# Ledger of designs, part 73: VH-VL binders against o60147

Target 1, 175 residues: o60147
Amino acid sequence: MLEKNKYLYIFRHIQTNQVLLSQGNVLKKTALFQLPYPLQKPVAPNGMRPAKLRKDHWVPLLKVEFPNESMFQSVFMQLLNYRKYRSVQPLTSDLLKLPIPVRRRKIMRQEVPNTIADLADILNKEKFPENSVRLQLSDKSDSEYADWPPSVQIDSEEIKLSRGFREKTTVDEAR

## First folded at step 3 (VH-VL)

Design p13 (framework fv_lerdelimumab)
Fold by ESMFold2-Fast, scan of step 3:
Structure p13 (fold): chain C 175 residues (1-175), chain A 119 residues (1-119), chain B 109 residues (1-109)
Amino acid sequence: as target 1 above (175 residues)
Amino acid sequence: EVQLVESGGGVVQPGRSLRLSCAASGFTFSSYGMHWVRQAPGKGLEWVAVISYDGSNKYYADSVKGRFTISRDNSKNTLYLQMDSLRAEDTAVYYCARDSEWFGELDYWGQGTLVTVSS
Amino acid sequence: SSELTQDPAVSVALGQTVRITCQGDSLRSYYASWYQQKPGQAPVLVIYGENYRPSGIPDRFSGSSSGNTASLTITGAQAEDEADYYCNSRDSSGNHLVVFGGGTKLTVL
């Protein structure tokens, strides 16, 4: 992405609840590298099949508007660091008792609450100016996963969802 | 049992081309990004290129951009590096390496193949 | 772009503890990985993430990070630990590029 980027776009997978961070409003295949458990098709009997980015399976979770590029970069890099931290931590004894598929589903379900909590934690540690960070959610109740600092203002308008390969797949964003 | 085996290295004259191959086994090749990393004699490691799991995204070091092309054939479990317009400073051992589940950690490396650009 | 800096050389007495450091702005956001390379051999990943070891790597190897610095610690150095050690990390631009440190030659006395 360009250096003067002010927006962070966060997407949620409709089936697994996994989260992807994006510097642009269109999700790219390279974003799949963020996943600790990459989405894979079953291996075909006749050979290997690559995973596909199904854009219609990823919906907006939230959009963050920063007052400048340096704040965007700082927060974005810290969010990536939090995700790395979670991916490499030892599994708890409770999780280790679960079969691998059940364990992975439980971890995936927590990505939305975890990402929102991580974002709030970063914004609370940074003393940004009051009302300088604008948050737009697809489901406003998701803001309840965290306590937000005075620097954050939550937009009353929710992000609207749209899809359609006939329409060349678009995201309808409230402004 | 992850295994990566490079081949295709040799002595080549400046300005010519050479293609390296990396045969992968012991894992689902189509699920992982792959890297090429080189090391000039007596020097440190230098990252060369990366290709995404599906081949749709490629990135190159500035020193090789426009001259080298990374590609893969997932049906053959093989990674390639096409090296054009070779220079003396491209002389190095070339390693292929697997990108871990977290991008940027190279968890398995091949044995390397030596490329010497000289008369 | 970002750069990672390492001291070119360090020495440790047999059985003593040594710390090899890596510095760069990308380390504020990403964990470093560490690789051991012996003459004529391919690099071997010894630490990834905060402090994880691949299978087969002795527990005397550990990692830590603070601010823009990552460290590889070898507690009770053995003769076979004599090697070149490289750190790597993601480029600070966040575009999935990889950067390596210049390497540190460890001599075990």
Scores: ipSAE 0.005, ipTM 0.476, lowest interface PAE 13.3, mean pLDDT 79

Design p14 (framework fv_lerdelimumab)
Fold by ESMFold2-Fast, scan of step 3:
Parts: sequence; C-alpha cells; structure tokens
Structure p14 (fold): chain C 175 residues (1-175), chain A 119 residues (1-119), chain B 109 residues (1-109)
Amino acid sequence: as target 1 above (175 residues)
Amino acid sequence: EVQLVESGGGVVQPGRSLRLSCAASGFTFSSYGMHWVRQAPGKGLEWVAVISYDGSNKYYADSVKGRFTISRDNSKNTLYLQMDSLRAEDTAVYYCARDSEWFGELDYWGQGTLVTVSS
Amino acid sequence: SSELTQDPAVSVALGQTVRITCQGDSLRSYYASWYQQKPGQAPVLVIYGEDNRPSGIPDRFSGSSSGNTASLTITGAQAEDEADYYCNSRDSSGNHLVVFGGGTKLTVL
C-alpha cells in the first residue's frame, strides 16, 4: 500500500490553496482523505472547495528528493503528523469572529505557507548530511516561507505546472 | 516481514489495572503512528486509541478516555496501553495496528491479546 | 458500530459477484476502508480510500461510494473470500478519529 521511494510530491489546489501529500507523481483520490475540513463532500464544484478529485485542479507545489527511503519515510510521517496536529488544534479567537465560509477560505489559503514551514521545521530538527535533500518548487518564492537547514539544496529550475510531476513526453512538436 | 506481537493480556477484576505491550519488527517503528483496536468476544471491531510517531499526540475513544493511556518507546520498538479502572465491558481481544501514511488506515495488525475483566 | 451500518450476513455462490455495503453520515465526508477477518485471525486491510488495493490483494476486490454509502465488491468470489468484512471511516466531528461498521459475514456457497 505504501510505496517505498525517495520522493515526496506535494500538490496544491488552484482555487483553495489546500495541500495534498503524495508518494507518487500522480495524485490518487485517496489523497482527498487528508483534507482537514471535509465536514461533507461538496455536491457541486461551485464553491472554493474541492467537490471530488479533479486532477486538473491540483498542481505541483514542490517535490522533495531524499537520499534514501528511511529519511523519506521519517520526514513524510512527521509531516503527516504535523498536518493531523494542526487539524485538531483550537481555532484562534480572531478566526472564530469570521463567518464560516470566510474562516475556511482563510485557513485553507494558509496551508501552503504552513506546509512549507512544517517541512523546514522537520528538516531543521533532523541532522541530515549537507546538501542531501533536494527541493524543487513550482514557484521559488514559496521557499521564503521558511529558513532552510544546510541539508537542503533548492533547485534553480522550477516545476512546469502544465506537466505536473509527470515525466516529459518524447515528442516536441516545435522541433 | 512486518510483525506486531501483543502481550500482557489476562484475567483481571473490575476496577484493577493492566498494561498491554506491542512489540514491532520489520519496519522503522519511529516513523509510524500506532493504534489500539479491540474486539469483544463474538462482536465487531472497536477503535481504542492512536499515538503519533514521536509520542507527542494521543487520541482516545470516548469509552476509554480518562482511563486508558497510550504510550510508546521508540528505542525498544514497543507500543503500550495502560488500562486503569477496568470494567466488564472492556473484555476483548486487543489488537495493535500500524497507521498507514494515510489518516486512519490500519495496514498491519498483530494477532491480538485477550483481556478478560470479570468479578 | 452504531455510526456505520452493515448488514450482518450475506451469501454468494462461487464465481459470482457480491456487494457488501456500509452506510453512515461520516461517509458523506470521508472515504471508507475495508478489512477482511477470518476466524481466529487478525483483520487484513483489503481496500483503502474508496477503491485502492494494498499490495497482495487480488484485483477482484473493488470499492465505491455514493452519498452516505460505501460498497465493497468482490467480482468472481473465491472460497478463500469467506470471512467477516468491516468498513471503517473517520468521525466527521473529529472527536473519534476512527469508527468501524458492525461487520458483514460473507458465506461462499
């Protein structure tokens, strides 16, 4: 059930900014189980909430490459536990003052900075070798949500959203 | 390969305490959340408790909250369930199960240990 | 359990298709996982996240969901499929992280 690999694929929703974690480069519908505020499955995709897995509505946020499966599993499980912890924490008084739809949108939009901060916190607490963890982002400015340890190397090339995390095709029609 | 072995079950009187252990092997124990699930004789499965990979987060079913304590020792690859103020309705086979990386999915289970609470 | 309802028993002829259902309000919000339990044995995860199979689970097992109902389908039932089947899901309130259905005993005739 759990794929043993060295890569963590992180997706974000184009409307809500909600984040999903994946061990594979293609998002599976099981990933929706991670969402922190699914009080109900939306009937219609007309709000700022995912109604069902629309693969075209989830785009790459970042890809993390680990030197081995042990490090991958440790960080991946810690990141999932950070997310579970956040989902059960009491809301701040400021958030409770907002109408429910506005409150949910604000919380959902914070998932990108929160996930990046959580990842960096985990990597800062672990003592991994220098430049052993490679990070590739779809938007490099998102790396500014955290301070990274010496173990992290950020790729200068961004992920192209049009291709997701999928392997590039062998045919280039312009050529 | 992945193995979970429960122990510590037995016969105990109401109001007494019992501690269960679950010995894990074949995987990196410190990387996984762990669950306790019980099953009364001839009845269905009932979730009891969960603990995060590092022991910092713990959650319990309402029926056991305040009486049971889940804990782990990652250096010994062992999960524990301390059961206090035991009641007749706590009689069950207690299973140790590994939390998959997806929330609430229990991908590997131990064989269980029987706890009988009788007067 | 009382939050997720399953029929207590179902029968299927060898080689035929059987559907086991799980019903509850939490299934409107969360996908079901399914477990197989044979007498004297621990449960085994057979379907997770609606319709995904763990490694080693035969492809005759599949899952589906609609509204407040989740289903486990066994296409071409085999003798070794005779077992109790439990669904589980998350509590939508977040107070109980995991809830199980009452279980369905499958008899393969």
Scores: ipSAE 0.006, ipTM 0.482, lowest interface PAE 13.7, mean pLDDT 79

Design p15 (framework fv_lerdelimumab)
Fold by ESMFold2-Fast, scan of step 3:
Parts: sequence; C-alpha cells; structure tokens
Structure p15 (fold): chain C 175 residues (1-175), chain A 119 residues (1-119), chain B 109 residues (1-109)
Amino acid sequence: as target 1 above (175 residues)
Amino acid sequence: EVQLVESGGGVVQPGRSLRLSCAASGFTFSSYGMHWVRQAPGKGLEWVAVISYDGSNKYYADSVKGRFTISRDNSKNTLYLQMDSLRAEDTAVYYCARDSEWFGELDYWGQGTLVTVSS
Amino acid sequence: SSELTQDPAVSVALGQTVRITCQGDSLRDYYASWYQQKPGQAPVLVIYGENNRPSGIPDRFSGSSSGNTASLTITGAQAEDEADYYCNSRDSSGNHLVVFGGGTKLTVL
C-alpha cells in the first residue's frame, strides 16, 4: 500500500547495510535501481547489491514526515542526487588498497551513516520552519551520525524492526 | 551468459568519422560501467574511454579527447563510440569491455572490431 | 611515456614457476588487474584486486603487490599459459583514467 507525498521511508538491507529510499511505506522492486550496481550477484564494490528484492532482507531504517509535498519532493530529489554523486566519485586510495571483500563490506556498512549524514546536510541547508520535520528511527542511536537542525523533531517512539517490511512491502519473491 | 559483440569497424580515410557499436546481452546492462580499449596491430592494449552505468560520467584518454565520444542506450543494451577526425594512429582493433568495479577491472570483453585509417 | 612498465618477454620451462612484474607509481595507491591474451583472441581477466581470480581461472594464477610493483605468478606453468600478459591500474593522479602496461610475452618451453 502507498502512503503519499509528504513521507520519506528509508529501508536498510539486514545483511549488507545498503539503503533504499521510498516515497511511501511500500518498497517496490524498482527501488533496486537506486543502487548503481548489477541487479544480481555482486563481484566487486560496484556490484554491492542484493541478488533480488526479498521481503525478508529489508527493514525500515527511518521515516521522515514533512509538512507538505513541496518540502518532501525537494529533500527526496536532493537525497537521490547525493546518492548519485557518491556513486560516480572515485574511490579513495585507502579503499582501493583494501582486498575487494573487505573494501566492499566497509563501503556497504557506510551507506547507513552516509545517508543519514546526507539527509541532515540537506535539512541544514534548507530554510524549513522550526520543528516542522518529524524524524522517526528504528534505532535512535542512528541519529548520532549527524547534527540535526532546529527544523527537525526526533520522535521518541522508535519504528519496530521488520514491522513496516512485513505489512508494507509490495514485492514478494516466491520460492 | 555475458556476451559483448562489437560492430561498425572498417577502412576509412584520415579526417573522416566512424561509429562503433557494442551489443550487450546476458546481464543487466544499465547496472554496469563500460569501457572501450584498443590495440594497434602488433602492439599492446590502450585504454580509450569509459562511461558510467547511467551515462552521466564519461572519461577519455588524452589521445582521443575532443575527437571521440562515448555514449550508451540502456533501452537497447548498446554501447557506442563516435570517432571523429580519425588519424592513422587510430588504426586498431577496438574492444568493448564491462567494468566489474569502478574504473579498471574489465571482466568481460567482446571479440573486437578492426578500424583501419589509411590514405 | 608508459606509466606502467613490464618486461617485453619472459620464458619458463613446463611445470616451473614464473613471475611477471608490473611497475609504476600508481601501484602505490591502486591494485593491478591482470589479463591474458592469446593470438587472435580478446583479453581474459585472470587476476583482479591484487589476488582474486574470476570464475574459471585456474588456481595456479596468483597476484601480489609491494610498493610500486605488482606481480602475476604462475605456479606450475602449462603449455596453454603461453600468451601475452597485461597489467592495468588507474593513473597516479587518481583521475578516472585507466592505464595498461606494455605487455609481457610468456613463452613456455
């Protein structure tokens, strides 16, 4: 089911820590194209993606509620642009010297802190009203990856792990 | 099975243009960066150009910069190399190759297409 | 000028070990990949990311790196290993440029 135009849902892969953005509480298979890597079987850092979209592999990371659709669209598009920018930049020499499996794991693990930092950066640059943006996390400690502006109100109630995934995912891989 | 098939090579006079194509199959083409690499007769491999998975980033060897243009059509699973202002030193077998990692690890190659630039 | 230097030729006796080397400043910062090319054929990736083998590449092929040098080692060379071997890496400036070595012709005696 679709939950509309003022909510941003961010999902995390339970094994790889890769991140997918959704415009609603529904994670569609097409979200895999946010990852700039092969749809299947990764062989290198640029192949850091799940083989298939599986319901049991993705869980909610955070939910952001914006006061209106215009603010949502601005932040969502900027976040997609940040992800695209990161995907096309050269890897640092430090990362390139690591063995591929170690490098891949390190880069994947950084998707969660990087996405949270990017979100906070966008919100710090926008001129949003005080307490106008509501942030709800599955794990409140993830808020520590960034400094949040006065426009952000962090909800005291955490998203239950796997709750949205079980109820809200529209894609189910039959086996 | 991953397959890359180059086409469009031939004999051409200096200063003319030629467009090479590379037809990809057996993988999700839109998820991979792609390279062009050339090899002059009896010589070694020379990297020519790379294009990102979505076509937003393109990089060229200094020897071809300003004359060659790399592009792709993800809806047709096809990579292109537009070669303008051709020179005798552009004579080579041109290979397309898939990048399994961001710039440098070319895991699958086509069989190549010969471009001869002469008189 | 070549940013990656390889010796043009090397020979090895059947069943013996041979090491092919690649030298350049970029190898201080980036791993080398290695490609095998037989006459009239396209190159085949045999080693990537220092010492990883693609599916189907025999375990007699291995890679190593130290400082500005990368090496491809073939332990127990076989007749079918006779080929040209190329290393590649990124340029020393860290730009999105790929550089190949000049190639080494391996003869199995």
Scores: ipSAE 0.005, ipTM 0.481, lowest interface PAE 13.2, mean pLDDT 78

Design p16 (framework fv_lerdelimumab)
Fold by ESMFold2-Fast, scan of step 3:
Structure p16 (fold): chain C 175 residues (1-175), chain A 119 residues (1-119), chain B 109 residues (1-109)
Amino acid sequence: as target 1 above (175 residues)
Amino acid sequence: EVQLVESGGGVVQPGRSLRLSCAASGFTFSSYGMHWVRQAPGKGLEWVAVISYDGSNKYYADSVKGRFTISRDNSKNTLYLQMDSLRAEDTAVYYCARDSEWFGELDYWGQGTLVTVSS
Amino acid sequence: SSELTQDPAVSVALGQTVRITCQGDSLRTYYASWYQQKPGQAPVLVIYGENNRPSGIPDRFSGSSSGNTASLTITGAQAEDEADYYCNSRDSSGNHLVVFGGGTKLTVL
């Protein structure tokens, strides 16, 4: 009965703050094709597989519940396109002055605020009903990276990192 | 050197079935999504289907949904298109192509295989 | 919900600049890729991700986009550039669909 394809699960890397988007509450290794985040070359030129997925290195950033699957798909695809758009933009003069490792760390750290800002921008452009989109964050202060439209309702309770995005099991419900 | 070689095309009667193959070499096949694109004689390109790197996700053009099935065998570096209930309108050169990005950029194409649906 | 519209034909004089355009609602969300197809040959990707060239593609090819329009520009057209050019993009509906424009036949005079 649960319409799972109406949820967008967003993860952050515990060390780099790189962001991965997922249609499911558990990351698949295919999500790594969203990485790296190059500003000039969004596509891997030699077709080599990305680094191994370490699921324990990725923690919940936020969960978005949409009123239906079509709205979820629209926002999810637009968010992926925003990420690609950022990857093809020229590097700013300030970034070009930095050594490559420092530059990469700065770009990666900005993925969290950028993803949140992009999500808010997309939701501000869409004609969603009031309070129809629900946000649940791991750290509610991350919501301050953007101004949210009336269609968005932010849950008062944060995501518990110890559980990730996993739903309660039958055993957990019995307790 | 990346190579994609289509095979299995031919002349078939309406309502019959045909299976196309695309043999890949020169790259790690299991790391890429793959597409089928067709072109009717003298007409433009029409996207047909896509399959993810591991075969878990498949999408089809509305014109072929329910009739065509895309599949792959990563152990054999081969992509397939099973075409059922063929119509005259399916007459085209069928290309396989490698997806350099998540659904859209087709960076390498095969030479194509001709499918003619005729009485 | 996306259809990509291209003019069916365009001409350019040898050595001059030509711009081929592609229009559709999906281009507001996704960048276009461009393909060159010569008679009897498979298409060749010439531009992707707005303005990136695959290895081996001459620097006279460039791409741009604005609103619902994407453009392929060939600066200093050569006789060998005579071909059909197709744009493609993702379907903005989120079905991971790919849509092609109708194609533009470029004649180099």
Scores: ipSAE 0.006, ipTM 0.475, lowest interface PAE 13.7, mean pLDDT 80

Design p17 (framework fv_lerdelimumab)
Fold by ESMFold2-Fast, scan of step 3:
Structure p17 (fold): chain C 175 residues (1-175), chain A 119 residues (1-119), chain B 109 residues (1-109)
Amino acid sequence: as target 1 above (175 residues)
Amino acid sequence: EVQLVESGGGVVQPGRSLRLSCAASGFTFSSYGMHWVRQAPGKGLEWVAVISYDGSNKYYADSVKGRFTISRDNSKNTLYLQMDSLRAEDTAVYYCARDSEWFGELDYWGQGTLVTVSS
Amino acid sequence: SSELTQDPAVSVALGQTVRITCQGDSLRSWYASWYQQKPGQAPVLVIYGENNRPSGIPDRFSGSSSGNTASLTITGAQAEDEADYYCNSRDSSGNHLVVFGGGTKLTVL
């Protein structure tokens, strides 16, 4: 039986600053469907290579603990909708002037601040009880990307990953 | 060698249902996302749906959302498309294709199966 | 809009260079991939990730992109290159949603 989940994990890509949302502390290859830009560039001569989830390239950005699964589901779905909405917005004229690879890199750098701002906006719109949502950040300074509501407790305690987390992030182990 | 073989196409009346299958071989099916793409007679390619390698994530074109369901059985190396409430505009050759997971490329395609929705 | 626009037809003389273009707002953020489709056959991926060729694709095929436009160039066109060419890109929604151009029929004279 699958137990109810009340935790949201967000991971940051160390090279591109792209973000992945996870319903657990283990990244699955399916999480790559969230990405607007490919992480890997094919360098091998001859042949197609499928994209692989590289465990060494992802680090925890933040973890959110909700009072119950219903609140988790609501916030998680809203975050996915916010990310989709951002991806369809027109690019600014300054970004349009840049070559595509430079533009992509600049846009990707904003994914962390944008995701944090979106999370805070959703939590500000919800009527959650005071101090009911626990937010843990790997880097406390990332909390400065947004104004948080009274429902949120910010905790800089280190995010603890299970021993199997990195072992289970490879596509071969996720089969 | 990578092979994708579609089946299940045919003539069907408007409002009825049809299920398409795509049999995969020559690669580790459970490691790849899969797409359905259709092409109406004399028209261009239109993306229909995608399913992740483990079946946990699914996305649909707005034109089929709520009527079509993509699914897969990794134990049988088979991709499915359940098509409900069929309309005349759903008439097309339906292709299954493998997602390379790189820039959204569809690197291998089946030969297609024709679905004709008419009275 | 997430639509990709292609001219419906283009012609090239045998041995000459032709450029097929694809235009759309998504191309400002995403590279295009290109597919060749011959009558009665399934599409074949010929260019991905701006200018990468799958194994078996001749080096006369190349890709480029600038602004909202992506181009497929065939240098020294051969008779067997006569086909319909489709570009695709990811939807600006940022998921694995795919959008195709309307296709360009290439005639080799």
Scores: ipSAE 0.000, ipTM 0.466, lowest interface PAE 15.6, mean pLDDT 78

Design p18 (framework fv_lerdelimumab)
Fold by ESMFold2-Fast, scan of step 3:
Structure p18 (fold): chain C 175 residues (1-175), chain A 119 residues (1-119), chain B 109 residues (1-109)
Amino acid sequence: as target 1 above (175 residues)
Amino acid sequence: EVQLVESGGGVVQPGRSLRLSCAASGFTFSSYGMHWVRQAPGKGLEWVAVISYDGSNKYYADSVKGRFTISRDNSKNTLYLQMDSLRAEDTAVYYCARDSDWFGELDYWGQGTLVTVSS
Amino acid sequence: SSELTQDPAVSVALGQTVRITCQGDSLRSYYASWYQQKPGQAPVLVIYGENNRPSGIPDRFSGSSSGNTASLTITGAQAEDEADYYCNSRDSSGNHLVVFGGGTKLTVL
């Protein structure tokens, strides 16, 4: 291709607020392996419903534009590592006091602020050129979850929920 | 056994309000999204509203937006629909339904409660 | 609005195969689910996520989709299958999250 990957697409679940990272503007079923909790409830006797990607359940959260593929790969890999580290950390005593469904809901809800904070932390640690990284958010208030370095420029235009990163798709990767 | 029981329906004059309830049992209510769906006499199903498992996300059909409010009380295993500014065209049996997959797949339904809006 | 279109009525002979169709632009992007409703009763989910059956639904019920069309197929229709059938899906406009088809009355002859 003439252009290599330089965009990071971040999606959130419409009900759980769990977050998925993607190198493309369309989610693949393998992205579900980023999640520590299953999204689907048991519907069959003695078992779990087979997990599948419901693309209509995921909406844009954030689009990040990097000046080149090298910077994209570095930030993307670091962000995936931050998510893995969070999934294995011991739970706080406050979370342990909550019933399991409430606890999981609270953890899921925090993925949006956590992902945005992690992204900002990575960008603050890297020495990128001024105004070299561009963010476009679905809800600009989400940018308030972090302090951004001089390398970041936030787009004045928000991503609309229904138009987001994709127009239409009939692809079902769970077949 | 999953059960959903609606209540609060009745006859009401145009412009008035009603509040419907749906009592859930036999499952962890706080883990599932919930819908309201209505059906006018002799007509088809019409989706009304949905609420996420934690109540943080709510969506409405255009025909009821601004007049109806969906809510839930997870401590009481109860779903609500507050219906304001009722019109004759709101006359219908109102069903509550559970979303098996969080969104759009209504695997259990209540028996419905009739709302009649007439003069 | 009639974003999902169904024929109002279809007939099938006992033991024969019938296909009920649902068409709309949203079906290019979203899954269809199917519901059976008998007079005076609440709807029952028979197919979800294109072609999955809930526990207890006979295997004669199946679903498929192609382009802007979703189909419910009943292979070897039985008398108890006589009912109204509704499809539902998501609204691609972003204003509604769920939309139902107008329903199809199935008569088993």
Scores: ipSAE 0.000, ipTM 0.478, lowest interface PAE 13.8, mean pLDDT 80

Design p19 (framework fv_lerdelimumab)
Fold by ESMFold2-Fast, scan of step 3:
Structure p19 (fold): chain C 175 residues (1-175), chain A 119 residues (1-119), chain B 109 residues (1-109)
Amino acid sequence: as target 1 above (175 residues)
Amino acid sequence: EVQLVESGGGVVQPGRSLRLSCAASGFTFSSYGMHWVRQAPGKGLEWVAVIWYDGSNKYYADSVKGRFTISRDNSKNTLYLQMDSLRAEDTAVYYCARDSEWFGELDYWGQGTLVTVSS
Amino acid sequence: SSELTQDPAVSVALGQTVRITCQGDSLRSYYASWYQQKPGQAPVLVIYGENNRPSGIPDRFSGSSSGNTASLTITGAQAEDEADYYCNSRDSSGNHLVVFGGGTKLTVL
C-alpha cells in the first residue's frame, strides 16, 4: 500500500481566504469542521462555515512533505491545536469595534498568513534534520509570511491550480 | 480498542481534596485532547475541564475554576483531575472522555468514578 | 454563558419516529453533538457535527439544525433506544467552552 500521512495538503477558499488542512490531495466534507466558529450572537447558523463543501471553491495553498509519519502527525496535530486555540480566544477590542460583516472578512482573510506563520512556528520549535521538510506553494510570495528554519526546503516550482493537487500525479492521488 | 478507566473516587469531607486518574489504552494518548465531565446523582451531564494533547492549554467550567486542576502524563497514558476545596455540589460521577478530531465532540468515555462530598 | 434547553421527557411507540430538540443561542454559531446514556452506563456519542454518525451507530439516528435549534431524529424507534439523550455544543461565551443540554428521557412504549 502507499505510505500514508507523509504529506499535508493545505487549501484556501478562493474568495474568503479561509484555510482547510487535509491528509489527502482531495478535500472531504468533514474538513469543514476545521473552520472557526464565530462568537457573534447575530451570526447566521453556520457562521463562517459553508453549508456544503464545494470543491471548486477551494484551491491549493501549499503542500508539505515530511520525512516520516511521526513528524507529520506531530505537526498536523499542533496545527489543529493552534486553530482550535484561535477559535476559542476572545475577540480583541479592535475586532469588536468593527461591524459584523467587516469583522468576519478580516478574521477569514487572516487565516492564510496565520496558518503559514503557525506552520513555521511549529517547525522552528521542532528539531527536524536540515532540508528534511519540503514546502511547495501555489504562490511563492506566501512564504514571506514567516521565517523558516534550516529544516525547511522551499521548492522553486509552484503548484498549478488546475484540479487542485490532481494535475500532476502524486502518490496520494491513488488513495 | 479504545479504553478509558477512571479511579480515585470515594467519600470525602467538604473542604478537602481528592485526585482522580484516568488510564488510557488502545490509542495514541499524546495525540488527543482530554475532557472531564461530571454527572450529579439523577442529574444531567456537566462539562468540567479540557486539556490539549500536549498539556499546553487548559480550560475549566466557571463552577470549578480556581479549585480544580487538570493535568496529564503522556509517558504514562494517564489523565488527572486534582480537586481542591470540595463542596457538596461537587458530588457526582466523574467521566474522562476523549476529544475527537474536532474540539468538543467526545467520542469515547470511561465508565466513571463516583465522588461523594458529605455534609 | 450559553444555555442549551431540552424537554425533560418524551415518549414514542415502537417503530414510530421521534424528534428530540435542543435549543440555545450557541446553536446559531455551532453544531450540536448528541449522546445516548443508558442507566448505570457511560454516554455514547451517536451524532456529531450536525448529522454524522460514528461507526456502529444505526442509520435510524439522524441530526438536523435550523437557527437556534438542533434536533435528533430516531426513525423507527426500537426498544433498545430507550435512554437519556444529551446535546452538547461549544459555548458562545469566553469562559465555558463546552455546554450540555439538560437531557431528555426517551421512553419507548
Scores: ipSAE 0.006, ipTM 0.534, lowest interface PAE 10.7, mean pLDDT 81

Design p2 (framework fv_lerdelimumab)
Fold by ESMFold2-Fast, scan of step 3:
Structure p2 (fold): chain C 175 residues (1-175), chain A 119 residues (1-119), chain B 109 residues (1-109)
Amino acid sequence: as target 1 above (175 residues)
Amino acid sequence: EVQLVESGGGVVQPGRSLRLSCAASGFTFSSYGMHWVRQAPGKGLEWVAVISYDGSNKYYADSVKGRFTISRDNSKNTLYLQMDSLRAEDTAVYYCARDSEWFGELDYWGQGTLVTVSS
Amino acid sequence: SSELTQDPAVSVALGQTVRITCQGDSLRSYYASWYQQKPGQAPVLVIYGENNRPSGIPDRFSGSSSGNTASLTITGAQAEDEADYYCNSRDSSGEHLVVFGGGTKLTVL
C-alpha cells in the first residue's frame, strides 16, 4: 500500500511522552517495536509482545517534508540510529539512584526533547538548500528544543492525520 | 491473493432476521479489523459496522444500532452480520471490507450480497 | 461535521485532467481516502492518506488536501476511468467512525 515517500511523521504518547517514528501519515502497529519500554504488560506468557496500538493515545508531534525520497530515507535512518545510540548509553549516576519505575518514567519523558534535538542535529549536518525542508509542529514551542538550520521552514499549521483503526489495549479489558 | 466472499443475502419480509457471512482468504484474518458497508439500489455507499481484529471492539452506524450485530470467528476466517428487525430501508447490497489496520482505509472489498426486504 | 459533500456529477474529455472534490469539517483533521466504483462492481481503493496509491493503481491518480477540502485528480483521463468516485473520512463526532461522501459520477467524453 504505502509507496515511495518524502514525509516523516513523529508521534508522541499522551501519557508517557514516548516517541514513534513513521514513514507516512499513518501509525502502523509495527512501530511499537521502536519502544524500549512496553506501555503495558506483555500478553504472551512465554515472550514479549508489544502493547496493542491505541491510535487515540498517540498524537502527532511533528511532520517533516523533505525535498525527495532519498533525503527522507537518509534522515529517517539516521534518526533511528540516534535513538538506538541513546538506548545503549550508560545511565547517569542521578538516574541510577532512582527506583526502576521512576527511572524509566523520567527517561520516557525526555524522548520528545531528545528526538527534536536529534532531528535538528541531523538536519544541521546535511546540506539541504535554503527553505527546502518544511517542519510542521503541533506545538510550535517544541521548536525551541533545538537550533534549526537555514534549510528548515517552520510552520505552525495543524498536522492532518490519516484515519487509523483503534485497537483495544489490555488496560481497556473488562475486569 | 486477498479474497472476501459474502453470502447469506436474499429476500426477507419486514421484521424478520437474516445472517450474512464473509469468508476471508489469502491473508492473516486475525490481524485485521473488518467492516460492513451497504449500498441501496442506485444510491451511494453507507458504512454499517466495524469490528476490531480480536472482536473486542464493535461500532455501528446509528441507523442499525440495536438491530444489527457484527461478529467474527478467527478460527474460521469468517466475519458475520446478524440483522434483526429488518426494514424496507435496509434493502441494499452488503459488502464486507478489510481495514488494513487503519480505520477507514478499506483496502479490499468482497463482491457483495444482495438483501431485499419486501412484503 | 459527520457529512462529506461531493458534487453529484462531473465530466472530462478523454486525455484531459479532472479534479473531484470532497468537503467536510472532519477533513481539517483527517485525510480522505478515495474509492472507484464501476457499475455492478465492488468499490476499489484508489487513494489513501495524503497521496498514496495502492499497488496496481495507475499513476494518473493523485490526491491532495487543503483545509476542509480533499481532492482526487485524474491526469490524462482514460475511458476506463468512467465510474462513481467516493471519498470517505472519520466522523468528527466519533460515534459514526466512518462517513462516505455522496459520490461523484465521472463521465469521460
Scores: ipSAE 0.005, ipTM 0.479, lowest interface PAE 15.1, mean pLDDT 78

